# VH-VL binders against q9lj97: the designs that were tried, part 19

Target 1, 262 residues: q9lj97
Amino acid sequence: MSQEEQPKRPQEPVTYGDVFEVSGELADKPIAPEDANMMQAAETRVFGHTQKGGAAAVMQSAATANKRGGFVHPGDTTDLAAERGVTVAQTDVPGARVTTEFVGGQVVGQYVEPRPVATAAAMEAEVVGLSLQSAITIGEALEATVQTAGNKPVDQSDAAAIQAAEVRACGTNVIAPGGIAASAQSAANHNATIDRDEDKIKLIDVLAGATGKLAADKAVTRQDAEGVVSAELRNNPNLSTHPGGVAASITAAARLNERADI
Key: E = the ipSAE of ESMFold2; O = the ipSAE of OpenDDE; V2 = 0.75 times the mean of E and O plus 0.25 times the DockQ between their complexes.

## First folded at step 5 (VH-VL)

Design m1 (framework fv_masavibart)
Fold by ESMFold2-Fast, scan of step 5:
Structure m1 (fold): chain C 262 residues (1-262), chain A 120 residues (1-120), chain B 110 residues (1-110)
Amino acid sequence: as target 1 above (262 residues)
Amino acid sequence: QVQLVESGGGVVQPGRSLRLSCAASGFTFSSYYMYWVRQAPGKGLEWVAVISYDGSNKYYADSVKGRFTISRDNSKNTLYLQMNSLRTEDTAVYYCARDQYSYGYEFDYWGQGTLVTVSS
Amino acid sequence: QSALTQPASVSGSPGQSITISCTGTSSDVGRYNYVSWYQQHPGKAPKLMIYDVSNRPSGVSNRFSGSKSGNTASLTISGLQSEDEADYYCSSYTSSSTYVFGGGTKLTVL
């Protein structure tokens, strides 16, 4: 039997963690109306319209429920969304165009558009019946960060995230001398002594060609993403991840890999 | 009680225009995405169009794109479908439907439908 | 055009369980958890039976359940009753910001 009456007002607010796979402080925050408005504006900028069923739609529904329940007011904004932003970014990876949506540096939505590699070799492989698509690797996710945050000065949180990514890709606790993690750590230490942002080493300077610089690589898993997010959070004074940064890109790759195998 | 009532259906000749209306009651109309879905006699359901809560975003099925226009008047709690350049294959019962959530993706309430017959 | 694939008909006896499949692509059913199922009796408007793959609206019997695996969603009706005889349609959101319906399945209760 299903003749139960639905409650008119919610007992508890709808939080980010209730509708998205987010962690830390953001997961416990009620979704606020201005957060939803910011995501709607970001989707319109990137897609040319608001995506039905995208993060903006989910956030608007949650914010509306929270208003009806008395947990938030129309002008309210989550502090993490106000401080760290609400962003939508497009990243090209081998075989796909990935559109990733972020709140406070954490992934809340993803869309993958399969796109064949337009080369003679790729076309020949397709005709022969070979698969041109595979799981996104840690190196590929790091390269993707160049497109979403390439001009960001490297700081200690970036270096920690990159170190976690390299360790997970290689399956060892040893950071390669002259490798990507060592370069990121060096860049962060150098940048700490530089006053002007334009003179600092950027993420693109460290992450370009990441796949070729790693001693080993692997498909990104949820556990890999959790480790990278944790490293970035613990090494940021504000205990947050950067929108479109390393943790965000690794998280995006993990979620896409889960969807591709079902 | 949520209620959706369609009107404006009738018999029209090919190439002519017709405007459908959907009167909404029992909920905050201005907070919901609204849809038009049609069903040809003896055939299945076909999604036609959707409009955002404020009317700023609209999406259409390829079969009606360029001919049909969805609109709404939130002050009157009314949804509209302007159908131009009608074809015999547009003959169908047209249903008005709303989202389960304000920005959802499910059709939780439907009207009774209004029949549009395109013939000479 | 690229409508979701459902069997044209399915039948069962009272008290039995039946399952209706709904097969799409990696750009609709396989990508989004926004699959819904509708029941339609002759001459009536459709009624939402399942939303978000497996959730049941208030007033819908718990004999109706939904699931999804890969590109295929399924509606299962247990303890089949004569009033369950109807047409059933699945629907999914798509990567083009549109909706598609399945071709429909006629359930006959023998």
Scores: ipSAE 0.000, ipTM 0.381, lowest interface PAE 17.8, mean pLDDT 79

Design m2 (framework fv_masavibart)
Fold by ESMFold2-Fast, scan of step 5:
Structure m2 (fold): chain C 262 residues (1-262), chain A 120 residues (1-120), chain B 110 residues (1-110)
Amino acid sequence: as target 1 above (262 residues)
Amino acid sequence: QVQLVESGGGVVQPGRSLRLSCAASGFTFSSYYMYWVRQAPGKGLEWVAWISYDGSNKYYADSVKGRFTISRDNSKNTLYLQMNSLRTEDTAVYYCARDQYSYGYEFDYWGQGTLVTVSS
Amino acid sequence: QSALTQPASVSGSPGQSITISCTGTSSDVGRYNYVSWYQQHPGKAPKLMIYDVSNRPSGVSNRFSGSKSGNTASLTISGLQSEDEADYYCSSYTSSSTYVFGGGTKLTVL
């Protein structure tokens, strides 16, 4: 009765590790419909539509197969996605604008504009093919956040992420007086007393020129990203990271630096 | 708010062709699988066809296979049903419907329908 | 001919409970947990009431519940109200990647 043949009901669930380069607990989890819905919403929030070749399309396909197989139901959410969020960020790097997509703080998709990509593997090949002259630094990743979330009012989660970024860049546990982290903490405290969003201090007000304001800088590593993500999550009431925010930009930079070394 | 508006229905002679349109608004049309479902006057619902979010996959009910073609134009947020070799038994109200994000399991929003009458 | 079997009509008084059955085969209702129910008032488009056997969309009263046993799915409406008077259709996904509907049940509130 079908016009074209389609694969029959799957015998095993499609997991995150089957379609994405993820590790740990997430890799073994079946992709759930609500995870896919959250990614579609995040892509729409950042880009105004679901991205062709983005993680949302891959996740919707996998969630559909898992639903047909009886492994998941429409209201199901993967624990890690519920606890740590589903986010999409855009980061400017030498020669390219890169979109990075996250589930539970782990990268599930990246693609380079204006190139269309169909799968996570194709996105990875495009990113690996990107010619980078030097590693992306913590200061550069913070400046990139201005492009993706510059108009966001600074809150306590942003301040915590920026503090983690500064101490990792400088290799100390002490933030600089009058530095970026001190400025972000001051902005978050000020904004807590302000009623009108337009009167609040924004991320651009704190992060513009970040590279020049840090006492020291370094190439972003995966460990740096984990520390920044953890700081943002711990200080957000919803235990999530902001799409295009500090944690997203630092994570994108870490992943790009890792692939450039191949 | 999700809206689906069908158009293109009318009275047509057996053996002729007719094209239905469904204008979508209030959601990201390019991210959703879409359906056509029909209902003959005083009768029950009958599924006709579905199409994937990018138009790469299409399925049809046996009663319309080889005669009807489902298509979409994501740049115009519009779903189409090309109906060829029309028969009197194709007389029905034709609804377009969208699925959930789950690609084609449930008809979560429906248009108001457009009447197609196939008679001499 | 409808692929899924529903009773042609069912009736109840306000405050009562009624149940509508939907019987298919081992290749549709008996195989998949992708059974949905739709409410249709005269001259109106259908409205999704239940999906995936027993789940309610937001905005649908908890008086509506769904279940399944073997090849038969059931829609139960408790605390029956006059506005529940409508035609009810079940639908199921099939092993051929197609959809089938039941013949419909007319609910009369007496």
Scores: ipSAE 0.000, ipTM 0.374, lowest interface PAE 17.6, mean pLDDT 79

Design n1 (framework fv_masavibart)
Fold by ESMFold2-Fast, scan of step 5:
Structure n1 (fold): chain C 262 residues (1-262), chain A 120 residues (1-120), chain B 110 residues (1-110)
Amino acid sequence: as target 1 above (262 residues)
Amino acid sequence: QVQLVESGGGVVQPGRSLRLSCAASGFTFSSYAMYWVRQAPGKGLEWVAVISYDGSNKYYADSVKGRFTISRDNSKNTLYLQMNSLRTEDTAVYYCARTGWYSYQGFDYWGQGTLVTVSS
Amino acid sequence: QSALTQPASVSGSPGQSITISCTGTSSDVGGYNYVSWYQQHPGKAPKLMIYDVSKRPSGVSNRFSGSKSGNTASLTISGLQSEDEADYYCSSYTSSSTLVFGGGTKLTVL
């Protein structure tokens, strides 16, 4: 039953997996009121309003239905949302504004708002019939990480993920001296000697301008995302990736690229 | 609050099998990677195995790879270690342990351990 | 035999500071920032004192601090107290996606 029509009590809870493409424990969790409130607050902080068609609207509707059904109570928060967070990030890339929404480290919403490219090159391409929207590249996905985790101190798993991304972008088995991966490795090693997070080198310090710093670039594929995820997991003893981190951004880009563009 | 309780230890002859269990409570078990660490009597700590939050990834110490199997049942909040082809060198107190939720933060909680004695 | 080298013992008097070293290679301590330290009293499970080279869990005294230089990590205990007498173990992640421990250091408070 439509939640915008006559309200009815459900016989079973609306879970994350019922309304989002998520996996693992999160998929089986009833959407709780505080989860929805956190997403709404995050969207308002990022956009100045609740995003039209975003996760907050979906989560608020689901949480309301779950309250009516007696499956959750006001103030309830899903453990995964409380522990891993509820975040919204917005990144401007050539030709689009990309919004990615996360719950418990998993993507629950992606919104691509096409933006016209106002360059002489773009206008010339349009004249010759070549003005097509490009897929999100590895460099662009790395730059998107600045918005979701830019203030995160660079650690070893970040450096490994960035190295995997550079190798995939460039089609080589070695990283470039003085390149983005080398910078990330240096940052991770330096940060190990620093006590205060404020004094550590952040992901923004390494990944800002990533598209221009890579020797070559390519559209992100699912295979690229799997390789980057694997690299981050292998270099994290808990076998998890950081919410909104490099692997998450590359995975989001791969998902966007798999959908039909118009 | 957070509790980990091991069980299943005992005396067993070389070549036999034994299964250890670790009952977790006080936290969302299915959100955490879990570990087995052992300590031979009077000796130091040795990492044995790790399992990811969803059970899809597992890694083992070289000394136990091919003989031990780590598994979990998130519906029962229980971690397991199946130990096959036991050797006298496997004699140890076996601890289960967890880490931080999305970042490795060392082993922040440990069980009290269960003794496994492999002797002829 | 342990993968990481620690001194077998260290001692100090109440109020003094002591440092315990943990030496590995570029494939473990030198290559990763996942160094942790554990305190173990006789007959008890280990307790996490330091993680991520230098970070303290909630409830651990600020008398305990960690650092790393090259392939060597260090645990420093300042203002030594009698209850600090215990075995101390370091651990590190490795390039083969495994965890290793040091051999342990027995701290005696004189």
Scores: ipSAE 0.220, ipTM 0.622, lowest interface PAE 4.4, mean pLDDT 83

Design n2 (framework fv_masavibart)
Fold by ESMFold2-Fast, scan of step 5:
Order: sequence, then structure tokens, then C-alpha cells
Structure n2 (fold): chain C 262 residues (1-262), chain A 120 residues (1-120), chain B 110 residues (1-110)
Amino acid sequence: as target 1 above (262 residues)
Amino acid sequence: QVQLVESGGGVVQPGRSLRLSCAASGFTFSSYAMYWVRQAPGKGLEWVAVISYDGSNKYYADSVKGRFTISRDNSKNTLYLQMNSLRTEDTAVYYCARTGWYSYQGFDYWGQGTLVTVSS
Amino acid sequence: QSALTQPASVSGSPGQSITISCTGTSSDVGGYNYVSWYQQHPGKAPKLMIYYVSKRPSGVSNRFSGSKSGNTASLTISGLQSEDEADYYCSSYTSSSTLVFGGGTKLTVL
């Protein structure tokens, strides 16, 4: 509901929707102290420190205001943060590291950190940079996953993320028979019965040529990345996404597309 | 203060069943994936099972698949391991363990363990 | 299911540095940065010493450090102290979202 900054009346709590571009039930929830602590811990783990002006800092400020107003107490946690988690997904791309922060599966922060590159990598980054003049599509982001995780055996979390990506690319709530999502689901099911990792179906076997295998495609948006991350995370027992995996590649594409607009 | 306390271990005969419990306190239990890890006397650590924060996903070591069932009750902050068709090879100290928010954070907290002895 | 290979034992004198290796495959140690190290004293539960290949939890001495090269992760303990005498286990997540431990290494400080 609250996608933009709303006027606040005296003695109202600071909600997620007041400070972040989030929707649904989360937008109406007061930011609680433990939610902020979870994000701070996640940022410290990924970055080695809390990011200045990042989601953790915003959440700590909001939680402090909410405590002062009597709307929340120390140790309180928002139900959605407790149920779906507070997570940080990270992707390394040529010349940059893209990090996306989530509460309850919704994006609350995104950061791009420049990285030094070697001579060969610098040339590759320049060539990739030229291609970024056009928005990166969901199919292109899936193909990019082949470069970062192509040899990873397909598991259930990959299949869920690929299904979410196909649904978003095609604008339907069903996967195409014989399509990329169906292939990923088949691969994950097959791999569950295989003893040797070398004999398992890999992400490259499913994602190579993804742009040509999708019935429709579109530029990756923040909402697309949110859905794909949520799907991958929900299907991993430890509430995490694979570094360089499907969710990471879609997240990187969404962030790069946002930067191309400015 | 984070605490994990296991119970339910004991001496049982082969082919019987036992249910282990792990009582969690000091953290938001419903936000964390939970694990069972075992250690046979004088041997190394062996992963047994994992359950996601909401109980929707469960994974097992091949040695226990089809015999053991992991479950949780988030309203009671309790993790369970139902062990059926017990074998002498299942004799071990069973630990309840939590990972951090992400699986790559490792097991940051462990219980004291509960001993299960399967013998005739 | 101890797919990861560790030496059975290592030893060193006080003040010395020692390194414990943990060798897997491209489907676990080599494929991901999901390597953790645990210290276990007799009769006690394991304690997390290193996670994500090289990161230390709060309260763990900086004498403990982790690294990885290819399919082999390493735990290095500098300035050996008598209390470091313990069993050390590595672990890694696999491409199948399962967990595997190393066989364990007994560290003796003589």
C-alpha cells in the first residue's frame, strides 16, 4: 500500500512503508528493534560492518523512534521478519559487487560496490559495460548465471528461482510445458536420486540459451528480483541464496537496470 | 542468552523408536533453520537432518532417510527428531544446533547433547 | 558421510603455528564459500571457530584464521597455546543443499 513517503500524524509508529518501497502487510508493520538487529547482523556478516545510510541504520533509527513513542518494546520482532527472515543477497559482476537486502522477502536496500579488475577482466568488463546501454532481460540474467554457477548441480531452490523468473518473464502464473522452468524442476527431481555430483544435471544444461527458450522476456525490475530471491530462499532450509546463483544474477540485473535509467 | 536443551535420549533395543526434543530459548526460534548432528562414541561429527524456519523444507542424511523424521513446533520453541527402526549404528550423542541467518554462517549455537544407545 | 579429508592428527609446540587441511570436491569445498571450522574439547559440544571460509565469530581469537585454495580449505592456528589442544572439524554445504563434515583432526600441543 505505501510505496512512497506518507505524511505522519503525531504519535503514529514508523512503519516499513514509511521508509522503504515495500507493499502488502509488511508496509503497515511498525519497525521493531529485533528486526533492526537482525539486519545489522546480516550487514556486518556480508560487508564486515554496518553500511552508512543502509537498511540497518534506517531500521535502527525507526525502531528507536518507535520505542520512544511506546509502539514497540526492546526484544520485539515483526511477525513477517520472524517468519520469512531478514536476508542479504550478494552478486559479483565484472567491476562491481551488487548487494540486495530483504525483510520478509521484500527489498529494503540495494548497494553497488566497485571492485578492482585485472587487465583481462577489465577488458571483459568494458565489453559487458557497452551491452548495458540496453536493459538486461530476465533471459539474459538467467544466461549470466551460467558464467557464475554453470557447474552447480540443479537443486530445488534453483528450480523454484527459475520458475519464478519464467513466470515473471512471461506474465503468467503457470510454467510452459517443456520450458526452462519445467526442465529445471525435472533436473532437480532427477538429481535428488543421483549419488555422484559429476553425474548430476548442471545449471548450464538448463540455462544455456535461456533468452531463446522463454516464450516471452522483459527487462528485469526490482519486483522481479524480489520474487526470484523469495522463491530461492523459501526453498533453501537455511533461508539463504546461492552466491552467483539465479537470485544473485537477477538481483544484479535489476540493480544495473535501475542505474541505467539515471 | 541463547540456549538449546536436548532431551529424550536413552537405551533402546534395535528396531525400536525414540523421539528426541530440543527446547530453544533466548532467540526467535521461528526465524532459524534447525539441525540435528550426531557423534558416535569416539568418532567424528555427522549431519543428520535439517528443517527450515517454517517447517516446509526438510533434508536428511542418506543413512537416516526413511527412518528419521525432523519436525518443529514454533509455538513451543521446540525441535523434534522421531527416530524409527533404530540400528546399533545410530548409537551416538545427538546435538541440536542452530545456524545463523544464512547457511554459510555455520552452527553458532549447540545444545549439550543427549545420548542414544541402541543395544540388545 | 565424511566426504571431506582431514589429517588424523597434527602437533606443535607452544608459540608455533600449525595448519589443518580440509579437502573436498568442486561440489562442496571447491564450489562454494560455505566452509566452517569447529573446535571440540573432550566431553563438550563443538564450538564454531570459522565460517564462510575465513570469517571469525565474535569472541574467537585472531590466532585462528581460515583460507581456501581450489578444493582445499585450511585452518591455521598461530601462537599455539595449551588450551588449543582439541579435535578440529571442517564442514561444507554441498550442491545438493546437504551438509558434510571432515573426519576430524586431533591437535596435540606438546
Scores: ipSAE 0.000, ipTM 0.395, lowest interface PAE 17.2, mean pLDDT 79

Design n3 (framework fv_masavibart; at its last look DockQ between E and O 0.01; V2 from the best seeds 0.00; counts 0 for: pae E 6.3 > 2, placed apart)
Fold by OpenDDE, look of step 6:
Structure n3 (fold): chain C 262 residues (1-262), chain A 120 residues (1-120), chain B 110 residues (1-110)
Amino acid sequence: as target 1 above (262 residues)
Amino acid sequence: QVQLVESGGGVVQPGRSLRLSCAASGFTFSSYAMYWVRQAPGKGLEWVAVISYDGSNKYYADSVKGRFTISRDNSKNTLYLQMNSLRTEDTAVYYCARTGWYRYQGFDYWGQGTLVTVSS
Amino acid sequence: QSALTQPASVSGSPGQSITISCTGTSSDVGGYNYVSWYQQHPGKAPKLMIYDVSNRPSGVSNRFSGSKSGNTASLTISGLQSEDEADYYCSSYTSSSTLVFGGGTKLTVL
């Protein structure tokens, strides 16, 4: 009679930081059952079903473990999830649909679905729809980067790109001590001393709320994009831009603005 | 553990100079912008100066501009405030403060402060 | 730079919720998401309670929350406790790449 080793009660709760690349207070919070339920509902709303191996599934597993360990109870919710919500948002970018999953305002999942380049007609419809929208600003493009590359550790190429973006937005070469560029550089410097990527400062830590963290902002132009791309390339040993990164986001914004004739 | 320790405070006469120091430990000092904040006795907090992580950029409150100089030595993990032409209104506890998490997130760490008294 | 405007004092009973306002301009509170709140007990250095308008540092009670509307930021303390009695200061980044503090609010727990 093989004594079925009773699954050892977890000694510690499964936290958001254990399963997701999150930081701050959320990282230390045990995943609660209602958090998982909220994510499941959000995924179902957006995708029509829960994603296999997606955030909801991961959260459910974690919450179940936490219940077994007595760390959470049925009906429990994390304060951050309750206050800030659990959301799944989709953004269409040229050539792709990006779905981002959030808990308490932090990214816990991201999916990129290639979309066929809209036929000229669909592009026209999109352009017409976009024509009614205000031009995308540098700040907005930087914030959008959080959705596509928020969990990327900040490196020197990112810092250079962000600096270039800030300079273009503000029209000054002066790096404000508490500005986004300075923050990015500090993060890059710090990250250079850290061995594990999980312990590094991420782009989300720098670029979250970027629209409200610039002294000035403006609509992205092609020239702005070229400047930011150049900055990123010069500071990347691989002489490439990061897919979905800062330069990519600014470039995408510039293209959209041009199409909208804004 | 992050620590900030101010020193150099004391009693001085108006018109004199004083230099404050802030010794930092427990973190990569060279990665953070650093601030001086002061508080007059029984009064509120007042921003004094800021210096970028590498010392390349400095800003001052109007009340101290031209009289105070903020500087840093990253090799020594030390922040400085040179105070010249001191006035009675400069009497305050002076705090050094760090911004949080390599971006501006308020002042997550403060020193204990050092008292500067300017009196005739 | 003119200080941000805070009420001089607020009071509440244990268990109640109170809100402290911080009013600035479009050049500071209204212009940036760089609003911070500090708690200061007598004879102690300030402690960061809220940053970026609504974020809590690690170790800060979830009873503290922050928000902003227009040029006014707000700190809300729910479930008021005796230890919450302190001075509270708001701060904001400015368009001049400087910082400005509020005048402070004395919170009394009755």
Scores: ipSAE 0.129, ipTM 0.615, lowest interface PAE 2.7, mean pLDDT 86
Fold by ESMFold2, look of step 6:
Structure n3 (fold): chain C 262 residues (1-262), chain A 120 residues (1-120), chain B 110 residues (1-110)
Amino acid sequence: as target 1 above (262 residues)
Amino acid sequence: QVQLVESGGGVVQPGRSLRLSCAASGFTFSSYAMYWVRQAPGKGLEWVAVISYDGSNKYYADSVKGRFTISRDNSKNTLYLQMNSLRTEDTAVYYCARTGWYRYQGFDYWGQGTLVTVSS
Amino acid sequence: QSALTQPASVSGSPGQSITISCTGTSSDVGGYNYVSWYQQHPGKAPKLMIYDVSNRPSGVSNRFSGSKSGNTASLTISGLQSEDEADYYCSSYTSSSTLVFGGGTKLTVL
């Protein structure tokens, strides 16, 4: 037999915390019609269209349900969205373009797309037969993560990925005191005692200055990326890597280094 | 409103197959890993399988490994569970469940469940 | 895969504080911060009360709190109310890349 439980309308508002990974005051705010309109406009400005099934579409559905339930009115805007904005920003990282969507300064969507890396200089060097010597190191890829996921709370999967990266960069199985892996593991364990994401230790707090904190460094290889991805995946029960996160940055760097090596 | 709706349950003899579906709406389905969790009548919860947001990674409980296949179609916002070589101990209500945006945060939304009964 | 150990039942009076334990090993509760708690009323799907050991999802009362020490996670319900009467399940990620649940605890409110 099947279980069916269909709540009647109006029940309660659909909030940002119901549909997005947000925290603080925003998590309890009903999604308002003008918030959704602003996200649609921001997506259209950046992409040239609204993303099917994306953040704007979800916000529009939630705002429509909230209007039908009497929780919001046409033209309403959440005060945090009005004050801090609804924006879409694009950041280039090694081998990828990361698009991040914000409401009230908090991430509600993040997308990673491949970025061709060939340049006129690289094309000219290849024609002449010169090698392009632009290798990205593990430390540099870790620092790049600050640009794409620096405000993410450190979790156990991040700590595993950072440890795998540091072990490969330094060639040692021992977690160095004061190293990046040690800091990341401490942060993940600390964060498990914290119930508000705003109060958690973030990736920027661990990864800023990574190249200066590593005892040794090396160019990222495909095997390094596979090991870091495996560590992040196995320590994330949903079997995925975070877009713009540690494994994503290492993978992008490895892909770029392989293209330059061909 | 976030909704998950399971279908495809029924009564089947041991050794037969069933395919469960879970229709998702009200969220960006392609940004979330999805789970199947089951509950035998009068018993507790048991994890069955997980699939990553893009379908590239899958993992199974030992009790179903090799017999069940989890899959998803992100263009149709649908999660599937193909259950082959069914056994009487597979009798349960099967739930699909959502976890967090690109990371595990427990199961914040569940379907109503669909009953699978395996009996001779 | 070993189930996590929970007491079969717990009871309390309205207004009291109660705690439900969830004991595992260093390979699950002790080794991972992917610990969650679910409330299930009869005939209904489970509801997430706590994730990541201590995080409350949006819409969950602050009367519910989570913690862990060593290999034991705890769900504490303060100001006990009649609607809290339900089955409660803990869950943890394991070193075998699996997810396990506890056997469940029936909470009775007298």
Scores: ipSAE 0.146, ipTM 0.622, lowest interface PAE 6.3, mean pLDDT 83
Fold by ESMFold2-Fast, scan of step 5:
Structure n3 (fold): chain C 262 residues (1-262), chain A 120 residues (1-120), chain B 110 residues (1-110)
Amino acid sequence: as target 1 above (262 residues)
Amino acid sequence: QVQLVESGGGVVQPGRSLRLSCAASGFTFSSYAMYWVRQAPGKGLEWVAVISYDGSNKYYADSVKGRFTISRDNSKNTLYLQMNSLRTEDTAVYYCARTGWYRYQGFDYWGQGTLVTVSS
Amino acid sequence: QSALTQPASVSGSPGQSITISCTGTSSDVGGYNYVSWYQQHPGKAPKLMIYDVSNRPSGVSNRFSGSKSGNTASLTISGLQSEDEADYYCSSYTSSSTLVFGGGTKLTVL
């Protein structure tokens, strides 16, 4: 004969929205065991170990509680995690390496590792006791979108968000001929004539090398993020922005820059 | 399997109110913008209202603005349309409809419709 | 009434192709790539046939195709079949953040 232990069961599942600042479809999903395992594997690949205080530890705890409560089974994967993946991406920005953790294209963790800039100006700033951390620019945020949404076909809302971003970066009310906004508008118009998503122009085709394609650039502010979000929202009949899209990347950059400014 | 089921339609006198409900199942309701579309008997389709996935943003057709209110309860997977100051020209079959996940892709699923008749 | 202009009726014989136009302005069809087409059989809810000007949902026959030039969107049905007989509606987003439908076209398969 064997004895079975019956630990106390929670009355409702622990969802992504309970433990992370996520929205929409993901927020209501119970955290599943395979989601947590994928994040743990991704963190180990990038950091060489599970990141202390990282998303994997939170997700493992939540998934264990959900298994105990009978809401999920071993081997289960959340639909969004299975469809869009669990990703850990590293982006090098001036003065820092930023590691961002995603589930289904939404941010669930973010870490900033300072990187020294070996220039005379950077060395002088360090000697004076000033921070060497550089603010994330609009161009850098646009390039970061390639990692979260690079394979998405360019649509009208993407083109509007990119136009708002370029206008803010350059401080002009007219987009540059042959610039990224013009390219995005052209891509959206071309894609409207294409039936298969596989044949459409993707965000990576427009946003790769964005920092080099902008006539001017600037640190992302909250006001810049609000303008880009507004442009994406009013050009999307659903009244929402795409997870991991242009507005999401610009918003993440603004939040990081606010923490760096303080 | 996605299902949308409307209810609350009926016969009502001009100037009165009705509240329509749409029960959603088979998808994560809280991730989708939802719409009301109507069709008068023997006439064409007319968009009525939209609500964002989280209920924070709403827009209305000019013909119903100020009289109709769209709302949702994501905990109950239910969409609502509160119709005030009803007029005879509001007589129609009212459909609730879903679009694509986080992205407008037309109305991929429609309910069966509920008939609202405004007459004296 | 609906703002987008469609012909009231079109007709064709089995095996032929027909095209239904949907004409607006630069503030709707001409300004946005959010053009959809719906098929409606009598007594039934509409069915999405085309979205984003030219995209077909899964399960929609490749006999149906969509396009747009300037302020006019078009739905083309090739290899006409008797079951294609229905009302067809176009729809577009507008610069006022609203959606507008066409007046509808009755397709008769002779």
Scores: ipSAE 0.415, ipTM 0.738, lowest interface PAE 3.3, mean pLDDT 84
ESMFold2 (binder alone), look of step 6: mean pLDDT 92; pTM 0.926

